# Designs tried in a protein design chat: VHH binders against o26223. Part 105

Target 1, 191 residues: o26223
Amino acid sequence: MKLLWTSQHIKVTVHIDGKVSKMDVLEAIKTRRSIRKYQDREVPEELIDKILDAAMCGPSAVDERPWHFIVVRNREMLEKIPEVHPYGAMVKDAPVAIIVCCDSSLEKIPGFWVQDCSIASQNILLAAHSLGLGAVWTGVYPLEDRVEGIRRLFSIPEHVIPFSVIPLGYPAENPGTRDLFDPDRIHLEKW

## First folded at step 6 (VHH)

Design u24 (framework vhh_7aqx_2)
Fold by OpenDDE, second read of step 7:
Formats: structure tokens, sequence, C-alpha cells
Structure u24 (fold): chain B 191 residues (1-191), chain A 125 residues (1-125)
């Protein structure tokens, strides 16, 4: 089985007034790339709202919805994030970052929050891409130093676990598309 | 009516330099991102570089990084492509393009709102 690409070139239009993207879900998924360079351009609040809305639309275990989001626009704070996150260097160059967190007090079943927050994080990435933004998932959890670093930096309560830091901005790079389809990873009926 | 007009093209020897200009009219210059494209004979139009609406960000194709520089002058409604260390493979028709600030840079050439007519750049060996 080979994946057929329908389009290698995507027009991404940013709707500053909060209009819905015309990018279909499959296109968004297939064409999304990690973006680590950003334009000198602010991201409208309306887009962040849409992204956060998308982040909250994912499923969660027994509908526990344990996620919280810290939206960071403060330049000083953005510049401090790389100090506690060695692979978050690009955050200082982003106009905004979203920190995805889990409130453990909202967990109904222990441990599923990782999946819940992962889904939320991925939705952020997809939504951002569909809206003409670039983003990258910088993992925080489960690395203790990063978790505690972010916790301290943002005064996050002990029962809340920072999970990911996602810088966002208008892209200043184009990594291109790649084919990640691997038929060897597909098993029919049994392994 | 919106118009983009390239100038500064011509014949240059390899290793030489050339500066292209794109003069715009009929649009609010400050609200647009601008890009340069080029098309060699028998080839597809390819992205060369772009500059943000504010001028604070630029991006370039790998093939021209370190050699080409894009700048803009809002007061003149003009943006530029400084081409240094030119190579024979840089020979192409160069197009300037404008994109409203509400759109992403890195879309296909179909995503740009306005285009110039192009200017020929020929780099001889």
Amino acid sequence: as target 1 above (191 residues)
Amino acid sequence: QVQLQESGGGLVQAGGSLRLSCTTSGLTFSTYAFSWFRQAPGEEREFVGAISYSGGSTDYADSVKGRFTISRDNAKNTFYLQMNSLKTEDTAVYYCAAQDHTESWYVSDRGYDYWGQGTQVTVSS
C-alpha cells in the first residue's frame, strides 16, 4: 500500500478575524511540520482562542479533561523558558507559547492524563497549522528537570504537571513535506 | 489597480552581483509580505526568498542562502533582492510577488495575491 499525495502545495490563509480554516483535516495532518523559526509578527488572540478551543475538543479518559493551558506572550518569560528547557531554544523567538498542563486533581483514572494532554497538544499543532501558523511540540513531561523547571518558572502548583511547551508563530521556514507512510507498520487482523 | 514591476535584471558574469527591485503600486505596502521567485527554462517556478511585512524576518531557499538578501523600503513601496556571488544556475526569470499579511509566506506560488511580470537574469560563465 502506498499513500497517494493529493497535494504537495498548500495555500494557508490566516483569518485574523477568526474565520474557519479551509484546510481539511487530512491535509492538516499530512502537511504539518515542526516549525522552529517564526516571523516577526504577532499572533492574533482570535487564533489562539481557536487553537485552545481545538485543544479542548479531544477525547479524554472517562471525559476527565484534565488539561490546563498557560498562554505566554510575555517576552521575558518566553526568553526564560530555554533556560529550563534545553531543547526549547526556539521558544524565545516565538511571539507566543502554550504550556499544556495536567491538573492531577481532575484525573478520574490515574495515568491516562498523558494521553489526554498528548491529544490536546497534537490538536494545538494541527489547529495552528490549519490556521497558517507554525508550531513545535517541545516535550516537558516526563523529564523531571524540565517539569520542575517549568513549574518553578510559572509558579505551577504541585498538583499540576506541565506536560508540553508549544511555541507558536507565523512560520519563517518551510521544511517541506515528507512521506511518513510505512506499510510495514500495518498489520491486518493479526501481527 | 495593483501593480508590481521588477527592474534591475540583466546579464552578469559568474561571481558578480545584481540587485533587483520590485516597485509596487495600488496596495498598502506595509501590510504585505513580499517574495521573490524564479523560473529557469524548463523548470518550475521556485521560491527564492521572502520578507515579512515588518521586515523583521526573512527566509531564503537553501540554494541562495548566504548569497541573496531581501530588503524592503516602505517609504518607496519597493523591496529588493540583492544577489551576490551569482552562479550560472541562478539564470532565470525572476518574479516578485506580494502576499497579504493575513496569509502565510510559505504557500505555493498560487497563494500569492499579486505578481510582477518578471525580469530576466542571465549569469554567464
Scores: ipSAE 0.014, ipTM 0.293, lowest interface PAE 8.5, mean pLDDT 87
Fold by ESMFold2-Fast, scan of step 6:
Structure u24 (fold): chain B 191 residues (1-191), chain A 125 residues (1-125)
Amino acid sequence: as target 1 above (191 residues)
Amino acid sequence: QVQLQESGGGLVQAGGSLRLSCTTSGLTFSTYAFSWFRQAPGEEREFVGAISYSGGSTDYADSVKGRFTISRDNAKNTFYLQMNSLKTEDTAVYYCAAQDHTESWYVSDRGYDYWGQGTQVTVSS
């Protein structure tokens, strides 16, 4: 996969197998992979805005939409994330990370914010991939040490719960695609 | 279905050589990193060697450095362990393993997704 700029600043055309194309939804879902190695290249704010717009378009329990997002570009702050997240080492090398949070004051039905924030996190990964970026979901909730570490590091209030840390950037690795369809997991009419 | 199958094991005299092969099916070979492990009688399974998905880097256990070489052939969906200057201490069941890029949100470590059934290597004095 190659990235080709077709305009002055923000438009990116993904070049796959010699063809210039934009991904359809099924292609994006099937070809998205976790990316943990990034080019030393800034991500335009316009692409972050598109990704966050997509994040907020997910279905939400009773339409509570409890998500808030912290966009981290500060190198010193990115370098501190691995100190509180043992599997977040790649964040040091990312040009930007998004922290997905739940504002519990927006919660209309107890407990479903986890699904809401999971949907937002997946939409971030899919949107990033569709725009020629790579990203990875690093888990925070429900691991208390990670939750409190991230809270302290980013001055997150007690009524807000950090859910995931998603570094993203232009990919510097290509893990390929997986064939995961398993018909043995599909049951017709009954178990 | 994904399968890994070892071949090339057998009986060899100390100082001799063997080449193990691991043939894979049902996976996109070029996106996987590959490793060899072994387990001797009465011992725990130990790492022997690894090759990256690009083939650009290899790693070996100290006990086999300079004697064993791991390689891959993407056209044949097969990777190899060339074993030279074999010692009686190399007697073990040898396992091939494949590791894909993990999608885990919990850990970033790449795990071993698939394993072969093992092939016996016996080095006689």
Scores: ipSAE 0.256, ipTM 0.673, lowest interface PAE 2.4, mean pLDDT 85

Design u25 (framework vhh_7aqx_2)
Fold by OpenDDE, second read of step 7:
Structure u25 (fold): chain B 191 residues (1-191), chain A 125 residues (1-125)
Amino acid sequence: as target 1 above (191 residues)
Amino acid sequence: QVQLQESGGGLVQAGGSLRLSCTTSGLTFSTYAFSWFRQAPGEEREFVGAISYSGGSTDYADSVKGRFTISRDNAKNTFYLQMNSLKTEDTAVYYCAAQDHTESWYFSDRGYDYWGQGTQVTVSS
């Protein structure tokens, strides 16, 4: 039975009109794109709260929940982030950014915090997309220069590790959809 | 609107060289990885090579390794395929493609964000 995966071109109708169209989870996952251009439009605090709520709903090792979040709206600070993050140029154009951090003092098992913060970061991206926002994951950890740059910029304590910077805003671009399904990556029962 | 446009294709003798260009517009060039694919008549589209968004990494199909080189010029929003020591089996339509640097899918013709229209390369004996 040849599973005819009909590439249903899910037309992500970005409803510009603030109506939180209920995007289902699969749609959110499949249609999410990195967005690096933003409208000159503020993101309501309510949306940020929802995004942060989602960020904290992911699993963590032994339920350690090591994540902290810095919400940055200050224009001066947003403009400084690219100075320490070479691939964070778009952050200066975003109305808001979330910095995902790990408090190492909350770790119960060493090393799993990377997974924990990754899950949190991905949830931010998915939540943002589902809410009609665009976002991009700009990696900080494990690059030492970026970690220290962000740490210094935001006076982050030594025991707290900045992990990612995620600018958010209403999208000013539409990269389109991708079909990323690869059956060759699926192995049944054995490699 | 994002556009990718190939150029530099044509007829060349075996052993010769050709340089393809892919000019991009409508995208942030520096944030994309770029790839070349080719499709010969009656064959499936195949991966030729790729260059990372940073330009720090390249990968090539075994069939072209050592002969083809990919480079990029961020200032010109253009990336290139230098083809040396061309063979008759290199005859194909060559496509340029772009993908977001945050997601890497170099080896599959699926999952790329944007594609060019293709340029014909014909290598004669």
Scores: ipSAE 0.000, ipTM 0.233, lowest interface PAE 13.5, mean pLDDT 87
Fold by ESMFold2-Fast, scan of step 6:
Structure u25 (fold): chain B 191 residues (1-191), chain A 125 residues (1-125)
Amino acid sequence: as target 1 above (191 residues)
Amino acid sequence: QVQLQESGGGLVQAGGSLRLSCTTSGLTFSTYAFSWFRQAPGEEREFVGAISYSGGSTDYADSVKGRFTISRDNAKNTFYLQMNSLKTEDTAVYYCAAQDHTESWYFSDRGYDYWGQGTQVTVSS
């Protein structure tokens, strides 16, 4: 019952961008698979930045957060990784790889950096999957030959330990999802 | 309730050929990689050959390279081992195995989810 003003009709042109894939956390965890085949397509830097932001958000022992990351896009360098990691052949075909490292100078309690770097590695895999990418964790630590090979290849200093190599890209395979729930591994109240 | 069942084993003379089949049920065939293993009496089980879930890659033990060929038929949910130029040393129980796309970060391409009961192959001189 109040006097209303009439506004002029404004003509607006709206551009509709392409749809973005979205999944919730449980879906991401349950449907993430290791991907070892990649499209011949570049991964935008902005997606790598989002993945690394997610990697650094994991819990860390006494909040030491000892992780450092090397982003490798150079084709010649990617092609050399299988020479020091015998089961990392897929890395040479990936558009990019992330090397997860521990800077031991940031370590506040001995040994827990392994759990810290494991958490960062898993967050990279989950974040990549949530963004429509595929990735795989290839183990480096605690295999001394791989640790030393990766250190030499990427000029990693003595106080830094390479933990994992994670190639990633747009997936060129679809392995499907797994049903792994096993109630025999759940104990109520006591063992 | 996944089942793998080998067939095609038997007695063959050295220099002969034999074709093994592994029929699968209870799994989504296209998502699995498949392998053949063998075990001679008193010996450990050894790897023979593998085929990826896409069929795009195969791998073989050095002892059988050039003589054995692994293949898959997705329409029949079956995979095969064609064994040529058989030797007495090939005498063993042959097992088929299925591996879902591996999530292992310790890359050794080992660890199989399902196994058949085995089929006897005997190569006589």
Scores: ipSAE 0.173, ipTM 0.602, lowest interface PAE 3.3, mean pLDDT 84

Design u26 (framework vhh_7aqx_2)
Fold by ESMFold2-Fast, scan of step 6:
Structure u26 (fold): chain B 191 residues (1-191), chain A 125 residues (1-125)
Amino acid sequence: as target 1 above (191 residues)
Amino acid sequence: QVQLQESGGGLVQAGGSLRLSCTTSGLTFSTYAFSWFRQAPGEEREFVGAISYSGGSTDYADSVKGRFTISRDNAKNTFYLQMNSLKTEDTAVYYCAAQDHTESWYYSDRGYDYWGQGTQVTVSS
């Protein structure tokens, strides 16, 4: 039994070799773009595992970590997402999508699960970008029709709330970099 | 303004070698991934090879794998295509292309921000 239990828990060993670059992190943040066109190329399971590991490393309110993830590779299921999410048309063309969910039974402080799942979603986007993949966050919560549509489609229990659908794949577009810095939004010491 | 400029093309006999260079200006070279494409008369541009921004990953079209090598020199803001064991079928205009901050590349020419003007490679029997 203990061996069976242990086999259900993936042992992740993080080897820190000192090759982490501060510029690489800042550039990843600045150059990440929403990608909606994907190559006809499979995403290896190993890369999805790395992305999900990064998602679960996000900070959460009182360390509640309420996130659960559904990995969707089935073409029929991906093709049904646009039926319940009108701005999710690109999902049907992606090789894989991740649905970020909140398990309300894990919630320790009311309402902060939205911030927790937002952090997990952004970490998925950044991790995907750092691994050479493209992704886009398509909003589910707080739109009731989308929440219930996704819930029904993926047999999500009543106590679990679908938060976002993130299709990803090798990018087949390059939208270029944006300069979004606006000093008028920065106030020194007072408003 | 960003510019890419190819050099090193020309006429070579089958079985020979050429090294193409793509010199860049106006971009932070070390943060870009780079690719080579080629276009024969009457054909669409096809993927030849690519190198990630870190230099840790390379990929090649099956038709050139084992014969061509892509490399980059961040100090010179230049990347290269070493072409060995050239065949008459390698005759084409070769284009260099750049894309932002990626460990992957597009196999279609439609995903690239910046392109060179092209350099002619002609392989005679």
Scores: ipSAE 0.000, ipTM 0.111, lowest interface PAE 17.9, mean pLDDT 83
Fold by OpenDDE, second read of step 7:
Parts: structure tokens; C-alpha cells; sequence
Structure u26 (fold): chain B 191 residues (1-191), chain A 125 residues (1-125)
């Protein structure tokens, strides 16, 4: 059965009036791409709120919810991020970025915060996509230079660890969809 | 009533240039993003290019990058498609489309708020 992946251009109509996206979860997951080019267009606060809401809906170890989010719209700050994040060049072109952080004081079990913040970050990406926005996950942790760079730039307390920087905007590119399914990565019952 | 009207189409030789215009009425021009699409005979309508509501951003199909340019004139409620170095494969009916600034879709021909009737562009060898 050749799954005719009809490149169904997902019509994502995002209404600022709070209408629920018609994109289903599987569609969002399958069609999401990293977007690094953005329109000269502001992202409404309502969309950011929805994205952040989604970010906080993921599971966390023993429900520790260690995440914090810095929403950055200041142009000067956005332009400074690439200075400390060499792979964050696109951030300067985005109308907004979300910095996902971990408050280590909220950890109940050490080390699981990475998973927690990863889930939060992915939810941001999926939510953004479902809302007609483009985003990309630019990794900060565990690279010390990036962690400290972002920390200093945003005056983040020592017990808080910046994890990812996610620029968002209306997409100005269409990289298309990819089929990433690999049956060789699936093992039944045993390796 | 909102109207979009294409103009400037016609017959042109390969290597030539053509400028299409889309004149709009009945909408707040400054709040809309605008796109050009084209449809060749027997083919699906395809994205050609778009310009943001602010005019600060544009995007183009790979097939036309470097050759086509979109611009807008808010004072005239008109946006344009400058087509240079035209090829025979550029032959199509060209459509202009409008998208409200609150809309999130950009590249699909589905869901645009308003469409023009289209203008024929024929590029001869």
C-alpha cells in the first residue's frame, strides 16, 4: 500500500479570534518543518499565549514542570541572540522568540528536566505550526558557551538553565514535507 | 464588494519581460498579504510568489526565483508581478490573490480570501 503522501498543502487558517486550528495532531507532527525565514509580520499575543499554553501541557517527571519561558520581542535583544548562538542567525529576523528554561529548584528528580524541556520545546513547535507559524528549535543546552551566553544576555539566574531558543513567525519559506518514516528503526518485541 | 483584477498579460517572446498588475477594491489594502499564482493547461494551480502586508517580505517559487519580483503600491491599491527572462514554461493563466493579515496560510491556493479572474501570459519560443 503505497501511502500516497499527497503533499496536501495543509490549509492552516489561524483566526486571531481564538478559533481552534483545524489541523489535527498527526498532521501537525507530520507536516511540521523547521522554518528559518519569516515574514515581516507581527505575531499576535493571543497566538503566543496558545503556544505557551501548549508548552505547559506536556508531561514532566513526577509532574515537576520545571520549565520557564522568556518571550522576547525586543528587536535589540533578538539581534543580540546570534552573537551568543552561532546557529541562531535567523532569530534576528523573527518577530518573536521563546527561550525555554529550566528552574533547577523545581526538579524533583535530577536530570529529567532535559526531557521535560524538550517536550515543552516540541510542543511549542507543533503548536506554532498548527497555528500557521513557522519555528525552529535552536539548541542551547548542553553547550556551555550557548548556555552562558543566553544566561548573561537575559540575566538568567544561576539556578535557571536556558535550554532552547525558538524563533517564531509567519513563514517566508516553504520547505515542503518529508517522509521520515523508517521501518528499519522499528523492532517488534525484541531488537 | 471586494474585487481583484489582473492586467498586463499577453504574448511575449522567450527572454522577454512582462509586468502584471493586480488592482484591488473594496478591501483595506494595507492589511492584506498578496500572492500570485499561475495555472498552466492541464496543471494544478501553483504558487508563484507573495508579498507581506507590510511589503517587507517576499517569497517566490523556486522556478521563478531571480526572475520574478513582486511589489506593492498601497497608494494605488495595486500589487505587481515583474516577470523577467520569461520562459515558455511560464505560460499560464496568472491569478492574483489576497490574504488578510490575520490569516496564517501563505503558499496554498486554498483559503485565500479573494481571487482575481486571471490573466493569460503566453511565452513563445
Amino acid sequence: as target 1 above (191 residues)
Amino acid sequence: QVQLQESGGGLVQAGGSLRLSCTTSGLTFSTYAFSWFRQAPGEEREFVGAISYSGGSTDYADSVKGRFTISRDNAKNTFYLQMNSLKTEDTAVYYCAAQDHTESWYYSDRGYDYWGQGTQVTVSS
Scores: ipSAE 0.006, ipTM 0.286, lowest interface PAE 10.2, mean pLDDT 88

Design u27 (framework vhh_7aqx_2)
Fold by OpenDDE, second read of step 7:
Structure u27 (fold): chain B 191 residues (1-191), chain A 125 residues (1-125)
Amino acid sequence: as target 1 above (191 residues)
Amino acid sequence: QVQLQESGGGLVQAGGSLRLSCTTSGLTFSTYAFSWFRQAPGEEREFVGAISYSGGSTDYADSVKGRFTISRDNAKNTFYLQMNSLKTEDTAVYYCAAQDHTESWYLTDRGYDYWGQGTQVTVSS
């Protein structure tokens, strides 16, 4: 089934074969929305690979690249994620989720891994959107219960920190567009 | 019983303006997202625009972007389609639709809970 998605700024065409309209970087950023409803359609491995490639292209502190990714397609595991992540209800409905993690042993300087993994997570969202998929960032870190829950569920070693869970799939909704520009948040030369 | 009723349709010259209203009854207005669709003779029904239940988000088809605006009035249980700079190609039957408890909506004529009967809009050259 071919689906046409429109927004104030861009029309996205999703094809049965997974081909989608291309969009430029600014368009991707501006039109990206959190998607929490997914079609009953599998995401091709090729698209996941492209998304993960993009996830690894972001900068990191002193090029430490501390990120690891768990790709979850197992239905049972996807259904268990909401049990330890109360705001991850949509994960059970997604055909796939990516868990972004930090290997602390790869840190060259402490603390910047949060930024590194954030960049990776955002790149996942943008890449997914550019590929005609919908995704949402569900935060795990720094909430201890979520961190430990995901850790236990996926047998993540102690030195690895789960950071985010990102379900993704072909979108079954369009949340529309918002103007988030706020000139009051811009200061020239000084505060 | 839930009812959606369109009004405000009619004949207008190209370049003119028209405002459609969709009045609802029998539903909790504030919890619904609302959309406008249109269908020209011999064509498929197409998405025109939508507004979220909160009113914080809107979306428009590219063909009407910059010309059409959707708004809602919770106190009146009514939402609107302001159509400016109308073109002959805007001629169609316009339908209002409702979807419960969502900040998002479908861009196809599927998945909506309720529909209006439609109102004719004719744009003459």
Scores: ipSAE 0.080, ipTM 0.569, lowest interface PAE 2.1, mean pLDDT 89
Fold by ESMFold2-Fast, scan of step 6:
Structure u27 (fold): chain B 191 residues (1-191), chain A 125 residues (1-125)
Amino acid sequence: as target 1 above (191 residues)
Amino acid sequence: QVQLQESGGGLVQAGGSLRLSCTTSGLTFSTYAFSWFRQAPGEEREFVGAISYSGGSTDYADSVKGRFTISRDNAKNTFYLQMNSLKTEDTAVYYCAAQDHTESWYLTDRGYDYWGQGTQVTVSS
């Protein structure tokens, strides 16, 4: 169980006659970083569609799949997000953001929608990274002021709960790798 | 309001040592990476050293490697630059900076780059 940690290069598979890239799952998980600085470059709708397809493929409690997504490309709307989400200032500089929402009318078992929407959010981050994009999860739920602010800004109905705001774009920063493996947190057989 | 405040600058003779401190307020210290920069009159601001949010990684400009050490004290919300074997070429205004990069999905401070006001270091021959 001994791994040597070295400087990592993102390894990408390039398809012939196209510019589509993919990486190994473990590499994607280990090299994904929160990205808050973006190039002034549009993200094609095709890539957003692939990201949202991946988001909807996550597991959910009793297969309730309570998630809905708002795709925000309008610059004026992106510029208003920091007014209701004080730590979402980077969103105004992103070409697009995805708001992950829970439709409570789809909930089959109370309370598990939080895990469901967390899974969808992480899948968005991993899918974006695998496609050469950078993204960051900015928390909305359970902070009441942020929930209500986002709800009002995007005309979200009362039975729908905004969970996270995820700006994304082509990355303009590279924070490098993290060395977080801690064997003291691994217990064999019992605590 | 987020503030970074330098201390420990001053006049020192070549071959001497100084320890700069940067005290922070209004940010969650443990989630930030920190750097030192310097600027001599008429020159561009240059990188000196950096420490990751975990403290597990440090990086230095070639001109200061082996002489300067950056460290952090999360309990004191302060990070440091220990400067040994000072040279006249090290004379500059030194600035501390905090990078807003974190993996936290819940931020308790604004995600902007922050800078101190600068502290003068003068190394005499």
Scores: ipSAE 0.256, ipTM 0.679, lowest interface PAE 2.6, mean pLDDT 84

Design u28 (framework vhh_7aqx_2)
Fold by ESMFold2-Fast, scan of step 6:
Structure u28 (fold): chain B 191 residues (1-191), chain A 125 residues (1-125)
Amino acid sequence: as target 1 above (191 residues)
Amino acid sequence: QVQLQESGGGLVQAGGSLRLSCTTSGLTFSTYAFSWFRQAPGEEREFVGAISYSGGSTDYADSVKGRFTISRDNAKNTFYLQMNSLKTEDTAVYYCAAQDHTESWYLRDSGYDYWGQGTQVTVSS
């Protein structure tokens, strides 16, 4: 497999036995799955940059964009995440993880940073999927012990809140897709 | 209460076949990925094979690839390990395991990483 890029509009061409991968936005949304098993392959910095660019393009309350990101590639640090996150065991096997944080000093209206950081987290998952990677959102906020554990581990200042830890890599599993459409949750014109 | 129970182990001669079953209860079977592990006396537990929650993907240890087949039956809440061309080095206690392949960003202990009690497989020359 070979990865090629074009400028401005990120167009990732993956060549596998002469085949090219295409995915529109609806397909990406419907086929993205949580991936917790990764190949022993490094993720290029260029792909991480593209994922973070996409993460910052989400809507935010009053355009406050309070997100900050920590990119963790250091194996020793990745191996310590499960010590402070009970369901983050897969992180130690990932080549890289992104920690989504809220810088509260950037907050313009109280409370909406949670939605802002949720949007950034989902954009990371979708962008990773569109680029041939797999990722999983492991929850940190609002669980006090996880928030403080992650803060201590990565020397995050008190005015910054770690929101999620997202390990990612080339997928070593294929869970397929799910049929989740439930028309009983759709109400026309009124409840 | 979640339970995994192995069956189908026993004594078999080299070159023979056995089919192990793992019956599950107390979990939503279709959302789980399943694996088989084994442990020989004095050795660490080792991976044998896995099947994804959809059944569309399987993986095997190199030592058993081509001889063992993992499968699942969602209607029976049971998954299997078909063991063919058995060798004396396949002698071990075999464990079934379940991993919740959920989209949940928040996991809790009650639905994560279940193991069976193990079943003995002995292959004689």
Scores: ipSAE 0.216, ipTM 0.642, lowest interface PAE 2.9, mean pLDDT 85
Fold by OpenDDE, second read of step 7:
Structure u28 (fold): chain B 191 residues (1-191), chain A 125 residues (1-125)
Amino acid sequence: as target 1 above (191 residues)
Amino acid sequence: QVQLQESGGGLVQAGGSLRLSCTTSGLTFSTYAFSWFRQAPGEEREFVGAISYSGGSTDYADSVKGRFTISRDNAKNTFYLQMNSLKTEDTAVYYCAAQDHTESWYLRDSGYDYWGQGTQVTVSS
């Protein structure tokens, strides 16, 4: 029985007027896009708090929860991020960015922090999208030059590893939806 | 139009060395990360290695670690794959790719914006 995945065109209703339409989790996942253009509009602190709450709800290895978050609203600092992150050009145009970091001292087992911070970062993206914001995951780790650049810029201690920079704002672009489903990537019972 | 073009492929004996080049045009070279892939006959395309935009970071497949080195020359809009201690199992078509690290850095099978046409590398016993 070939499961005919009917590509339900999830109409991303970009609610312009601040009413956070409750987006279900599947909708959020399927319709999320990287947003690199933002409106000249401030993001309320309440939304950031919700996003950060979501960021901290993900699983972590042995519940180590190694993540820290730097919330950056300072325009000067936002403008400096692209200097150390070439793919972070959009950060200067965002009203706010979240830097996801790992405190290595919180690791209970080595190496899983990357997964932990990835989950946190993805939750930020999904939460932002569900709240009517646009965001993009700009990778920092494992690129040494970016890691060190961000570290120096924000005076991050040596035992703390910057992982990602995520600018956020109300979207000023609509990249549209994409279908990323690939049945060839699905194996039943065996490879 | 963005173009990536591989060169330097060919026949080499096992234990030998080969240097591949990927010349790029039409993109801002300094802002891109670059990767090498290879595909052997009957096999899937596999990640070989990558280099960050600054060259400060590299990543390699376990199968090539210690033998292969990726470098870049921003002035020439070219990046390289130095292959040492080549093995017969290294025989493949080698592809260069340009990658935006914004979202897909950790994904070795996606997130590449541009691809070369490939160059054949054959390692004979």
Scores: ipSAE 0.007, ipTM 0.214, lowest interface PAE 10.6, mean pLDDT 87

